# Ledger of designs, part 347: VH-VL binders against q9h9l3

Target 1, 176 residues: q9h9l3
Amino acid sequence: PRKMVAIDCEMVGTGPKGHVSSLARCSIVNYNGDVLYDEYILPPCHIVDYRTRWSGIRKQHMVNATPFKIARGQILKILTGKIVVGHAIHNDFKALQYFHPKSLTRDTSHIPPLNRKADCPENATMSLKHLTKKLLNRDIQVGKSGHSSVEDAQATMELYKLVEVEWEEHLARNPP
Below, E stands for the ipSAE of ESMFold2; O stands for the ipSAE of OpenDDE; V2 stands for 0.75 times the mean of E and O plus 0.25 times the DockQ between their complexes.

## First folded at step 17 (VH-VL)

Design EE44 (framework fv_unasnemab)
Fold by ESMFold2-Fast, scan of step 17:
Structure EE44 (fold): chain C 176 residues (1-176), chain A 122 residues (1-122), chain B 107 residues (1-107)
Amino acid sequence: as target 1 above (176 residues)
Amino acid sequence: EVQLVESGGGLVQPGRSLRLSCTASGFTFDYHYMHWVRQAPGKGLEWVAEIRNKFNSHTTYYADSVKGRFTISRDDSKSIVYLQMNSLRTEDTALYYCARDEFDSGYYFDYWGKGTTVTVSS
Amino acid sequence: DIQMTQSPSSVSASVGDRVTITCRASQGISTYLNWYQQKPGKAPKLLIYDASDLQSGVPSRFSGSGSGTDFTLTISSLQPEDFASYFCQQANSYPRTFGGGTKVEME
C-alpha cells in the first residue's frame, strides 16, 4: 500500500539536567521523499539543553516555532491510517506522546533483512548513518552543525524501500 | 470548506499576455502543491504547470507546450496561485482550472475550481 | 513523455450495466495513476487515486485496478448519475499526462 510516510524528529533537552527529550522539529516525507511537513516546534517546557550538535536546533529556531499542541495535531493528521517508517521510531512517538498501531509501524533499526544487506548482525541496532552509507553510498549527518531531519527522513524511506517487498510479505505471514 | 476560485480570464489577441489567479480558502494553502490544468472547447484535459509547497522550495514544472511562455507562482501569505501567460497563441484557448494536489498517498488532484475561460483570438 | 492511451473513446450503456474503461501507459508508472469523472459544464472530480484507492464520498460501485502499464476503471452497476466523461492521469513523471477520455453515454 502506498499510504506510507517516513518521519524523523529532533529533540531538545528539558526537565532536570536536560534529561527529558522534548520535540523541537519534525519532518515527514512521502514515499518518493517529497516533504509533507517540516516545522520547528516549541516545547511546552523550558529548554535546558538544545543538543545542537545532534539536533541542529538553536535559540533562533524557536522564535517563530509552532507550539507543541498545534504541531502535534498537524502531525497526527498526517500519520493516522498510514504506514509510518522511522529509525528507532519509538523515540519519535514518545516525543509526540503518540501511540501508532504496531501493524502500521516500520522501524528501520529493527528489520533483520536490512541489517543482512548491510553485512551487519541481524539483531543489532545499527545507526541510520551507517546503514545509509553501506546501502545507499551516501553520507548523512555530516559535520558538527546538527542533523537535518528532512535528510534523515528521506534516507529512512529509501532504506525501507530496499526491503519493502520482502518485509511486507513477512509481516503478512507473521502479523504483529 | 475547501474552495478554489479562478479569475483573470478573458478575450485576448495573439502575442499578448494575461495573468490568471486562483484564490484558495479552507485549508493550509502553503502545505500543498498547486496545479493549473486546461481544457480546450470540446476536448480533453491537459496539465499545464505545477508549483510545489514551501517545504520543497516552490519548485516549478511545466508542460512542453507552455515552457518558456508561462510562469506559475504563488503568494502563500494571500493563499493565491498565479499563472502568468505570455506570447499567447490561439491553441492556448481553453478553460483553465486551478487544482490542489494531495501527495501523501500518491499524487492526485482532490479539489478543482470551476475554471476561468481564456480565448485567444484576433 | 509518458503517453496515456485510454479505451474506448466512447461507450453506450444502460443503467445496471457493468462498464470497464482501460488506460495504458507507454512506460511503467507503478501505481501512480488517478481516475477523474467530468460531467458536462462541470469541473473534473477525483474518483480513484494511486490506481485503486477510492476517494472519500465516491460510491463503492467504482473501483480501480492495475499497476505498471495497464489499468482499469470499473463501474459495477451503472447509475443515471454516472453518464459522464472519465479520464485517467499518470503522476509518475513530468510532464503529468491525461488519457484522451472515455464518454459513457446512454444507450
Scores: ipSAE 0.848, ipTM 0.922, lowest interface PAE 0.6, mean pLDDT 94

Design EE45 (framework fv_unasnemab)
Fold by ESMFold2-Fast, scan of step 17:
Order: structure tokens, then C-alpha cells, then sequence
Structure EE45 (fold): chain C 176 residues (1-176), chain A 122 residues (1-122), chain B 107 residues (1-107)
């Protein structure tokens, strides 16, 4: 229907005490949820904390991972000129060291009609897991072995599609 | 420059087998869905088979006319997609094209090879 | 299977003419429709994807429109290099299916 993709990134901890978030995996899906990109990414800095409970990333995934500079180039080629959907997407763009035009960005953590459909306060920041369970009756991010960025990106696209028509109309009348 | 080069076509008798190859260059082959499309002499286009990329489990799809007889496969390390054609029929006579599927904005065949000719005749 | 009915099967036209080709799907395919051009002895070339997006390098005299079941390819002012066959293709579901083609020939 549109030049529209959904993205989800996983970060690991680098720098002092592992408090810097560095890109370590990126998944991008098309409008129908088919996977355009899914690579483990090797940060330029030493990994202090894999954050495995959330990232799903282990030392073994870094062995043949794509270097950050190369991965960034590949990812940006896919994102450029497209509407990019994400959840709390500013974190993904920050990890990519990338600025995407606001007019082409859709953040499912800040779409009032979506929260309204989930019986949540319109201006609250709800988790992807909560919105997906409430609106799609699907459990994601289950267990303690980490999240699947593919699963998260697919859920994010499906959530956006629930409000796409009304939200695009809103944005056309109220350009960002 | 994106290039797709088909090979393996020829003249075969009904009931025999042929394997077609399509060698790709100039792009990240393992990121793309690959397709075979055929065209009988003087006729229109007929989609034959698709194989998805490594991120979508190399899932395969076939036209009803070839299900059970044709097998599409790929070797990402060599950038080759194959079409194994078994139990060939006269109706399979066609020019066979290899096509790259771009699926970031819909699904469409943005690059095609020149094709390889398969003639099934007794 | 989704049947794609293309019309007309052929049209005779002169340089400068406006040419319209129609494609109808037997069931809804949203905007998952593409248009290809094929010249004698050559492989098909993508003209339009996702119903209305013009492929890079394709002249602006080509345009596509439609959604659901009814789609149109328009050539606003026919050029000598446009005498060719044109095919629509749905990419909504498997199997992928093509229209029967339209031959645009010189008068």
C-alpha cells in the first residue's frame, strides 16, 4: 500500500559500567510483516553488558556480526524516503546515530487513537508488549531469554495498521 | 550493475528433467526473493515459482501448473537460484526468465535476465 | 487463484495519442499491482509498482491508478519507443498472476 517499513533494534551495554546503549541487532519488516533486514551488529566499542534478558543477544551472536559502519549503511538505504514505524523509535534512531524526518516517522508509543483502542490514557507511553496483548491478543517478549526484534517489528507494524487511516488523515491536517 | 544470467535451457523429450540456473551479481543476493517467470512462444507471461530470502526461511511458492514437478532452490554463497524441472510436458515449452523481487514498497520484479529457452518435444 | 483480466488485447495508435489500458482483478488486491513493458525479443521492464509508483528512469508520460479490483495504465502522449506489449501483475497473494497483455501497435 505504501512506502512504509517497521523497525526494531536491540542494544547492548558499552562504555563505563555498561551504561551506553550500542546497536547490536536490527530488524526491519515491510507493510505485510515480511523481513527486509535482520542482522546482528558488532558495536565498535567493547561490550560490557549483553543485557540478554531484554536484547536476546549472547556472545555467540557477535562472532560473525556485521560491523556497525557497514550495518548502518545498509539500514539507512532501506529507511531513506520511507515512512518508518517503530515503538519508542527515538531510541532506535539514537542507536543508529541517524535523523529520520519527523513527517515520515510514526511512533506507536505516542499515537493517541492507538492508546484509546487499548483502553489506556491517550497521552501515556504504553509498552509494546501491553498494546500487542490488548489489541492483537498476542503475547510477545515471553520468557527470560530476550526479545525477538523481528517479532517486535512485526507487532509494531500490525499495531500501526489498526490506526493507519485515521492517523494519516490527522497528520495530513496537522503536519509535524 | 545488477545482472541476472540464466542458463541450462535446451531441447528435451517429454517426461525428462532439466535444471535451470540463474547467476546473480551486483547486489546482496541473500536479501532478495527470487522468481522464475516463463513465456510460451508468442504468448503472455506466466509466474512459475518464488523462493524467499534468508530472513524468511527460504520459503517456496509454486504455480498450480508446476506443483509437484518443479522445485526452486538457491545457493546464497554462490548467488545462484535454480529451477529443477521434472516430468516435463509439451506445455512447459517456454522462455524462462529469472527475476529479482523487490519487496520494500509492495512486491515487484525490478530486474529480469534475458531468459533461457526450454523446448519440450518428441 | 486471482484472475487478471486485461483490456484491450490490442490497440492501434499513432504517435501523440493518449493510450489507456485496463486491468481487473477477480477479487480485491489492494494496491498490489504492477505494470511491465515488453518489446519484441526483450525481457519485460518494470514501469509502475504498487499501482501508481513510477519506477526510476521511466518517463512521466506513464502513470498508473486504481485500487481494489480496477486498475489503469495511461500513456499520456505515445512516443515511437512505446509501441510494445504491456502486462499487469497482481502481487497480493500466491500464486502471482499476470494479465493477458495488451499490444500497442502502430496504425
Amino acid sequence: as target 1 above (176 residues)
Amino acid sequence: EVQLVESGGGLVQPGRSLRLSCTASGFTFDYHYMNWVRQAPGKGLEWVAEIRNKFNSHTTYYADSVKGRFTISRDDSKSIVYLQMNSLRTEDTALYYCARDEFDSGYYFDYWGKGTTVTVSS
Amino acid sequence: DIQMTQSPSSVSASVGDRVTITCRASQGISTYLNWYQQKPGKAPKLLIYDASDLQSGVPSRFSGSGSGTDFTLTISSLQPEDFASYFCQQANSYPRTFGGGTKVEME
Scores: ipSAE 0.845, ipTM 0.922, lowest interface PAE 0.7, mean pLDDT 93

Design EE46 (framework fv_unasnemab; at its last look DockQ between E and O 0.40; V2 from the best seeds 0.00; counts 0 for: pae O 4.3 > 2)
Fold by ESMFold2, look of step 18:
Structure EE46 (fold): chain C 176 residues (1-176), chain A 122 residues (1-122), chain B 107 residues (1-107)
Amino acid sequence: as target 1 above (176 residues)
Amino acid sequence: EVQLVESGGGLVQPGRSLRLSCTASGFTFDYHYMDWVRQAPGKGLEWVAEIRNKFNSHTTYYADSVKGRFTISRDDSKSIVYLQMNSLRTEDTALYYCAREEFDSGYYFDYWGKGTTVTVSS
Amino acid sequence: DIQMTQSPSSVSASVGDRVTITCRASQGISTYLNWYQQKPGKAPKLLIYDASDLQSGVPSRFSGSGSGTDFTLTISSLQPEDFASYFCQQANSYPRTFGGGTKVEME
């Protein structure tokens, strides 16, 4: 019944002092966690800071990476018409230079029933790592080699499924 | 324009081997799952095998009727999927279709080739 | 294996008729059910996926419904090009399995 995907992105630093976050990897999974897309992406600007500790991105990944404009087209084609689940998903859309309809967007960093299940204040912003450990008993983003956007997208989908019935009913009665 | 073109069918004797090819064009081949589906003369459709995309480790699955005898594989650089058919039996006589699988919402075969005929007979 | 039981095996109908085809799964398959049309000498063509979603280019007279074990394909007003065989197929589990088919033919 639901066209639903989860997305996660990894960013590198561009612009003055590497302060701008630019897309360098994007992963998209279906409802069952099967991977629809997972590509390294070459930003249109010079990379100042690979942010490897968190991003997992190294210069060798950029050698054959998909140019941003091409990758953006591929990604948006997958997202069009679908409910898109993410964690702090505004950062992913900003890096894509895109907005997705709010009625089709689900952000696991801002779902009160999910926080309640984790014994957190309902309006607190919780990290993906924290929610995943508390609610799924899984460790993600382990070690110093950076995050896996595939792993993070899969975790985000599993977290949403914990509250999917309740939250979809809430949104149907309270359109965003 | 999505196209799937099967080849390699023919008339073979029982116990022999045959390799089918399916050449794909008009889409990003390495993002899709690919399947073989067969139809015996006057019969319905029977799923044969699947190979997943590069992001899901090219994992393979087979119908019980062909397991151990058939091998599905793919060459993403050439956009070709193969079906190696060993120890062929008369029951393998069918039109063999190559199909593209989408899995964004459910799992479904959205494009099919025209098929290639395999006849296993003495 | 999930058995797909399709009924009826054939339908005699006229242009303009409403045609309903039923598919039953031997166990729950959620909405992982697809419908295909096949004309003589042609490859199957996807009509409906995920129980109820129309494939691009399929006329709106085709609709699908159901979840769990019971599924229906409906053609609201039969057209001359709709005389064909129709197959359901589950994608919940391996092996993928098809129903036995329904032949829609002219009276």
Scores: ipSAE 0.846, ipTM 0.919, lowest interface PAE 0.7, mean pLDDT 94
Fold by ESMFold2-Fast, scan of step 17:
Structure EE46 (fold): chain C 176 residues (1-176), chain A 122 residues (1-122), chain B 107 residues (1-107)
Amino acid sequence: as target 1 above (176 residues)
Amino acid sequence: EVQLVESGGGLVQPGRSLRLSCTASGFTFDYHYMDWVRQAPGKGLEWVAEIRNKFNSHTTYYADSVKGRFTISRDDSKSIVYLQMNSLRTEDTALYYCAREEFDSGYYFDYWGKGTTVTVSS
Amino acid sequence: DIQMTQSPSSVSASVGDRVTITCRASQGISTYLNWYQQKPGKAPKLLIYDASDLQSGVPSRFSGSGSGTDFTLTISSLQPEDFASYFCQQANSYPRTFGGGTKVEME
């Protein structure tokens, strides 16, 4: 093991017609999938669309949710100096209003060897659900009550571990 | 400043019970795993029990030597971890340390209390 | 249970010496191995975690290495404050287990 964590965030819709994605939950797991952080987060702006079908977030979750500014500080303290694994992770960093160094970022939606193992085109962007089913023989994001960011973060770490050795060697020879 | 303060130790006869407490301050207690580690006089370290954080269902683990006799628990609202020790034996005589466990890069005890002494004798 | 065998049980050394302590696990533990220092009458202090990561505030003369079953703690140039007992500890599985300890004594 290394200084490596996996992250998954859930966003709700704020702003005009709910088109702005605002952070409303964040889960972070360690190398073995143990949960370091899992909090509902209160956006600073009015929530227009909970996007419950995907986010799993309901109004009740906001009652004692951690305010965005405080949650951001807690999350960044965990991420700083670590290799951070995510799926389409740019969206999570954008919601956190955070820049993580590219050299310490691993995006399972853009790892050619991972797609190759799943019998998918190397340059295609595959969903977390599809890669997890193909490579781990496990169904995630099941049902219509929304996704679990804990489940997604755990799956993301397990997927990365399948290619960790070869991908880290590739990055060492070809620094970003 | 992280602080862990153990209490509840003392002299007790075989077969009796004691409850140890460890009061924590200076960090977000409910985010950390907490452990008890003991050390018999002049001997090495022996891990006793662990309780996980609120995000991992407060799952508990025990050394074989104490399973069925000791119970670890926590009160996150008070920042206290407990060790309930039942059916005490002379071989349970030791200094009992409370330790905070970090698990962001491996698993390790980064802070320890000064310990509380438990002596089991007649 | 995973048994941790630590060697030597004691070593006599002088200030400026290079000291090495070894720890062997009865089965593979990846890098889930920590090193602690304990001075008489004091609680243990973390030195190295995850086999080779130096804890903040610990002098750079301390280093750890190894993976799998064989691990080493090295003190590159022993200082007066380093005379103490040292313990390895595995965190790969439950129960957690410690090595028997190594006492570093003044020669």
Scores: ipSAE 0.877, ipTM 0.933, lowest interface PAE 0.5, mean pLDDT 94
Fold by OpenDDE, look of step 18:
Structure EE46 (fold): chain C 176 residues (1-176), chain A 122 residues (1-122), chain B 107 residues (1-107)
Amino acid sequence: as target 1 above (176 residues)
Amino acid sequence: EVQLVESGGGLVQPGRSLRLSCTASGFTFDYHYMDWVRQAPGKGLEWVAEIRNKFNSHTTYYADSVKGRFTISRDDSKSIVYLQMNSLRTEDTALYYCAREEFDSGYYFDYWGKGTTVTVSS
Amino acid sequence: DIQMTQSPSSVSASVGDRVTITCRASQGISTYLNWYQQKPGKAPKLLIYDASDLQSGVPSRFSGSGSGTDFTLTISSLQPEDFASYFCQQANSYPRTFGGGTKVEME
């Protein structure tokens, strides 16, 4: 079976008025939840809004942050050839300026069996926090210190594992 | 080619200290967990210690038999893992292997060094 | 600690024989069970990881099975180079623990 990893990224605001989302942290965990990658990343443009309340990113985190181009190379090396699990993962890929093959992508925000298990509408887009609480009885993204991308990646992987067998079978019968 | 080369073994008296080194090459050292496993003469394998990578805060784990006496550490810049052994006992006599630990699809030792011999005797 | 009990401790077999080695964990370890081969004077060599996954380069005559507490290493047709000691190892919890080993020797 193909190796599986989960990814979560945090973004800061760059460009005019900070409306451009730029990668500032990326965390990748394996199937067991072990951290394979976790780095602060320095955007190529000046940071206008750290979005700390959500991102957890502060100015001091950028002091020794990995330049975007270098980080991107490192991350892509890890993702290549693997099944990549994420939540609303299109945002992560966009921030990475990289798009993983659809057939190797798993977005936990769009897995009907997962929503069904959580007693949510199958076609609804549910938050990672809600699904994690409902299905794993775990609180994530608590407080005002911002998100932990490691925690979010781990939660994403655990959620996917709940429906992995069913969903993989579905995908096998219905390739994207 | 992945290589692990242990060094630092020798003959010491009980209560003395010894530091083992394992030099790694042929792979991205700072990505991998590293372990020490020992084997007493004519006996089975005994896990000694593990040190994880920088993404897992270089977390360490020890066998009860060596806790408080042994310290595992690593220098990622040199691709070396160490085992500082203090207060050595006769039962610490063994061939000490350095092993690379994979953790992507379980936890397993896919590469082993040839080992370095530690003999503790009065 | 999780105790790993291997059986048998030794087995005499001939080339071509089917050899089965069992490893039992004192508690559930899921599939976090690995098998190693060790020849005299050599370091252990990984054969099987995650209970049933064959390490690259290992002959297909080796196979692993099991989950939970009971695991099996099977050599479908013993070859001359397979006479060695074999160890199971659990990686479910700390401390990591090995089985006592099984010596496969020539009959």
Scores: ipSAE 0.049, ipTM 0.717, lowest interface PAE 4.3, mean pLDDT 94
ESMFold2 (binder alone), look of step 18: mean pLDDT 94; pTM 0.958

Design EE47 (framework fv_unasnemab)
Fold by ESMFold2-Fast, scan of step 17:
Structure EE47 (fold): chain C 176 residues (1-176), chain A 122 residues (1-122), chain B 107 residues (1-107)
Amino acid sequence: as target 1 above (176 residues)
Amino acid sequence: EVQLVESGGGLVQPGRSLRLSCTASGFTFDYHYMDWVRQAPGKGLEWVAEIRNKFNSHTTYYADSVKGRFTISRDDSKSIVYLQMNSLRTEDTALYYCARGEFDSGYYFDYWGKGTTVTVSS
Amino acid sequence: DIQMTQSPSSVSASVGDRVTITCRASQGISTYLNWYQQKPGKAPKLLIYDASDLQSGVPSRFSGSGSGTDFTLTISSLQPEDFASYFCQQANSYPRTFGGGTKVEME
């Protein structure tokens, strides 16, 4: 396998009215789905909205969470020089305050062949939950106590592997 | 700066027990898989056991030759991995290496200790 | 268990020679293969991981190639410090298995 990992982050609301998305958990898995990193992360700003329904983050998770600066350093060490797979990954990179080269970035929300396999319009932005159910016959993000970023990262890697050969060939011919 | 230091080897009679320790320093120990690999005098390398990191439930795996007799474990608070060896046989005589498992691209042993010698003799 | 077969078992070569060591897996292991160097009385040292990635600090004269079942380690221009044994190792599945080793002897 290539130097390839998948990432999924959970964000909480900070800033005025909780409008800013701040990193509160990050999970990274390798090509086979084994977990390289999974930590709760303490934002440097006051948390206004935990967004628990989606993030799964609660006040208790912040008690011994890794401070943002330390977590960011750990995460960037893992991502640097690797192909990074994610779903709507620009949100994760924004929360990390990080620029990852487009040539090494793979976003499963913007891969036309993947949507085609799921019988969805090629240029639509489909949810991770929908694609995973259609293509892997697996239910993720079930229940109402928040999502598992580990589960999401693993599903994202498996989805990418379904189109990896075709999409890498496309990118070689059409560099970003 | 990564260091792995094995200890606990020695001369023992068949049927007895030994516990090997490997003290790690210079890295975030609880993020890495840890393995034991042995080498009989004048022979090649033989993988013995592996313990996964805290994110993968400290799951353990063993070579068939040691399954049921050896137990790998770890203490992340002290950065130590252990190999408890029970019912030792003369065939277990070897230099035992502690190795750090990296799994960001495949799986490989990027650092090894100098090894600790185990001699099983009657 | 996946059997790893290395060839040759030993080879004698001169400084400057190109040395090739092969490793064959009994079943497909994708690129999950590593190469280690071991000098007399020392612990093994990682040279190549994931079939072709050169470990940091390892001289560029070492290279790895292959996928599936057939793998090669090449030393493009042998140096005196390359006298050693070389082992391949598959990381595709449990148990982890090593090849029997290849001893590279200086002439």
Scores: ipSAE 0.811, ipTM 0.911, lowest interface PAE 0.8, mean pLDDT 93

Design EE48 (framework fv_unasnemab)
Fold by ESMFold2-Fast, scan of step 17:
Structure EE48 (fold): chain C 176 residues (1-176), chain A 122 residues (1-122), chain B 107 residues (1-107)
Amino acid sequence: as target 1 above (176 residues)
Amino acid sequence: EVQLVESGGGLVQPGRSLRLSCTASGFTFDYHYMDWVRQAPGKGLEWVAEIRNKFNSHTTYYADSVKGRFTISRDDSKSIVYLQMNSLRTEDTALYYCARVEFDSGYYFDYWGKGTTVTVSS
Amino acid sequence: DIQMTQSPSSVSASVGDRVTITCRASQGISTYLNWYQQKPGKAPKLLIYDASDLQSGVPSRFSGSGSGTDFTLTISSLQPEDFASYFCQQANSYPRTFGGGTKVEME
């Protein structure tokens, strides 16, 4: 393996009508799926909509949550200089207010060989749930209590590992 | 500055017990796996036990030579990892190191304490 | 358990020499192999992790290579402070296991 981690974030709604997505949980796993980081994060703005059905976040999780500024520093320290794997990862980076170099970014929602392996159109953006079921024969994001960002980050790393050799060779020949 | 300080070693008779402590400072203790590694006088390194971080359920692992006799535990609120050693044998005589595991790229011991000496003798 | 066989057990060398130490795992461990240096009376110090990554603060004359079962630690030009014992360690599975060590001593 390389210096490679997988990330998944949960967002809550802030701002007018809760339409702004603010970071409220972040999970980071290593190449083998072991958890390096998993904290609830307190947004600097008032939470209008916990989006609990999707995020799994409740008011109780905010009581001792790490303030955004501190959490961001901790997370960036882990991500810097590493290949970071995620699914639709631009949303995570946006919530972190962070730029990660494209050469070190791997987005499992936009890897043509992965879609091909799942018998999906190469240009389509497939959900993490669908790819995980098709390729790993595992159900994630089940139930009504919200998603586990740990489970999502682990699934994302496992999906990337299925195409890692092929995709890294492609990127070496076609730098982003 | 990362520091690990072991204590609790000493001279003990076979069949007795000792508890070693390792006090950590200078980092977010509950984010790291913590290990005990020992070294018999004039010999090489032998891994003894590991306890994982809070995100991985504080799962514990042991070398076959100590399984059933030694127990690793931690108190994250105090930044201390322990090694409870029961039914000690002369072959447990060693310098016992506490080590921190970094696991962002593989798994490796990036910081070690100076060790505490355990001598098991009649 | 994964056995780590390290060779040679000792080597006599002079300042400026190229020193090579090898480590063989009894089964595949991918790149989950680390190298440590230990000087008399001191705790071990990490040199290389994940087979080939140089730890911060460690001189570039140290390098590691290998994957699977065969691994090498190389010191390109031995310095006086490099006379020490060296240990490999696998982190692929539990229990974690160390090689028997290699003592690099002055001729």
Scores: ipSAE 0.857, ipTM 0.924, lowest interface PAE 0.6, mean pLDDT 94

Design EE49 (framework fv_unasnemab)
Fold by ESMFold2-Fast, scan of step 17:
Structure EE49 (fold): chain C 176 residues (1-176), chain A 122 residues (1-122), chain B 107 residues (1-107)
Amino acid sequence: as target 1 above (176 residues)
Amino acid sequence: EVQLVESGGGLVQPGRSLRLSCTASGFTFDYHYMDWVRQAPGKGLEWVAEIRNKFNSHTTYYADSVKGRFTISRDDSKSIVYLQMNSLRTEDTALYYCARDDFDSGYYFDYWGKGTTVTVSS
Amino acid sequence: DIQMTQSPSSVSASVGDRVTITCRASQGISTYLNWYQQKPGKAPKLLIYDASDLQSGVPSRFSGSGSGTDFTLTISSLQPEDFASYFCQQANSYPRTFGGGTKVEME
């Protein structure tokens, strides 16, 4: 189905000891991997820990970042009514403070046929980096300066497309 | 309210140049792909060119009939897309439409301007 | 380039008729096929995108079907405002290409 997008969010640490994950970047791509949205997002709370090693986010990115409330509205307009693909996507929805219907949600960290194609245990939670290397022969999340959420969203969509026919048939038989 | 307003058309001699403009309003312009589509008098539609959004490097694409002669560009700060038309030929005579390319659920032109007329004649 | 062959070039019909327009791609385009309506002196209007998705505000009497190379636009019960030209367009690859158009005329 073309009403399908893939999302990847980057979080920074806010709250006590930086333990709260707050949205600081969101990337959304369409079925073919074209970028619909990619913005840095300013959390409403003070950033305690940029988590730069993983998020790729630095203080400079916050200068012209879109305020959370505005960014959330823009993102939800794109997601509403679509099948949304992500990897460990519950973290992204939590950061967006958003409920997306389970029937329209696809989590590539919990698709048994995808793990099977990667020669991994069906019920294991494999990293996006590992699945992408095994199945697409592509290295993502390279280096120590943080991840590209665009690259991650694109990889996530491509991984889902490998099992789309099989998994959509499974979901039709076994609605969530 | 989404609006696209084309301008810059006119009568021009073969071999000359024209620059068309399309001013957009009512939406986040820099998030959309923008296209030019033309229609010769009494004929069908012909896609001319596309320029992608800021997230896809403003990549450009052209129909074979105009490649090397036409250049599509955009100014996101002004919400304007341009079509620079060089080495014009009589077969370029047409009504030129500006169209918004929505690409979240496929690739399709959901809004069109009224068009600007280009007549290439001696 | 992908060539779009649209048929018929014209059709005469009466209010209440079922009208069917066909579009054939020279190679597979999955479901990346759109349908537009154009009335005399007006800009085209999107009717259907991604082969079968009805654009918001378009009456339910319009429907699209097909995948791969063969596509159909159907108007189940023609209304007076439906006398117009209709164009298919593939968006699978560059250059994007339109069909030659079908003119739906009053009998």
Scores: ipSAE 0.800, ipTM 0.909, lowest interface PAE 0.8, mean pLDDT 93

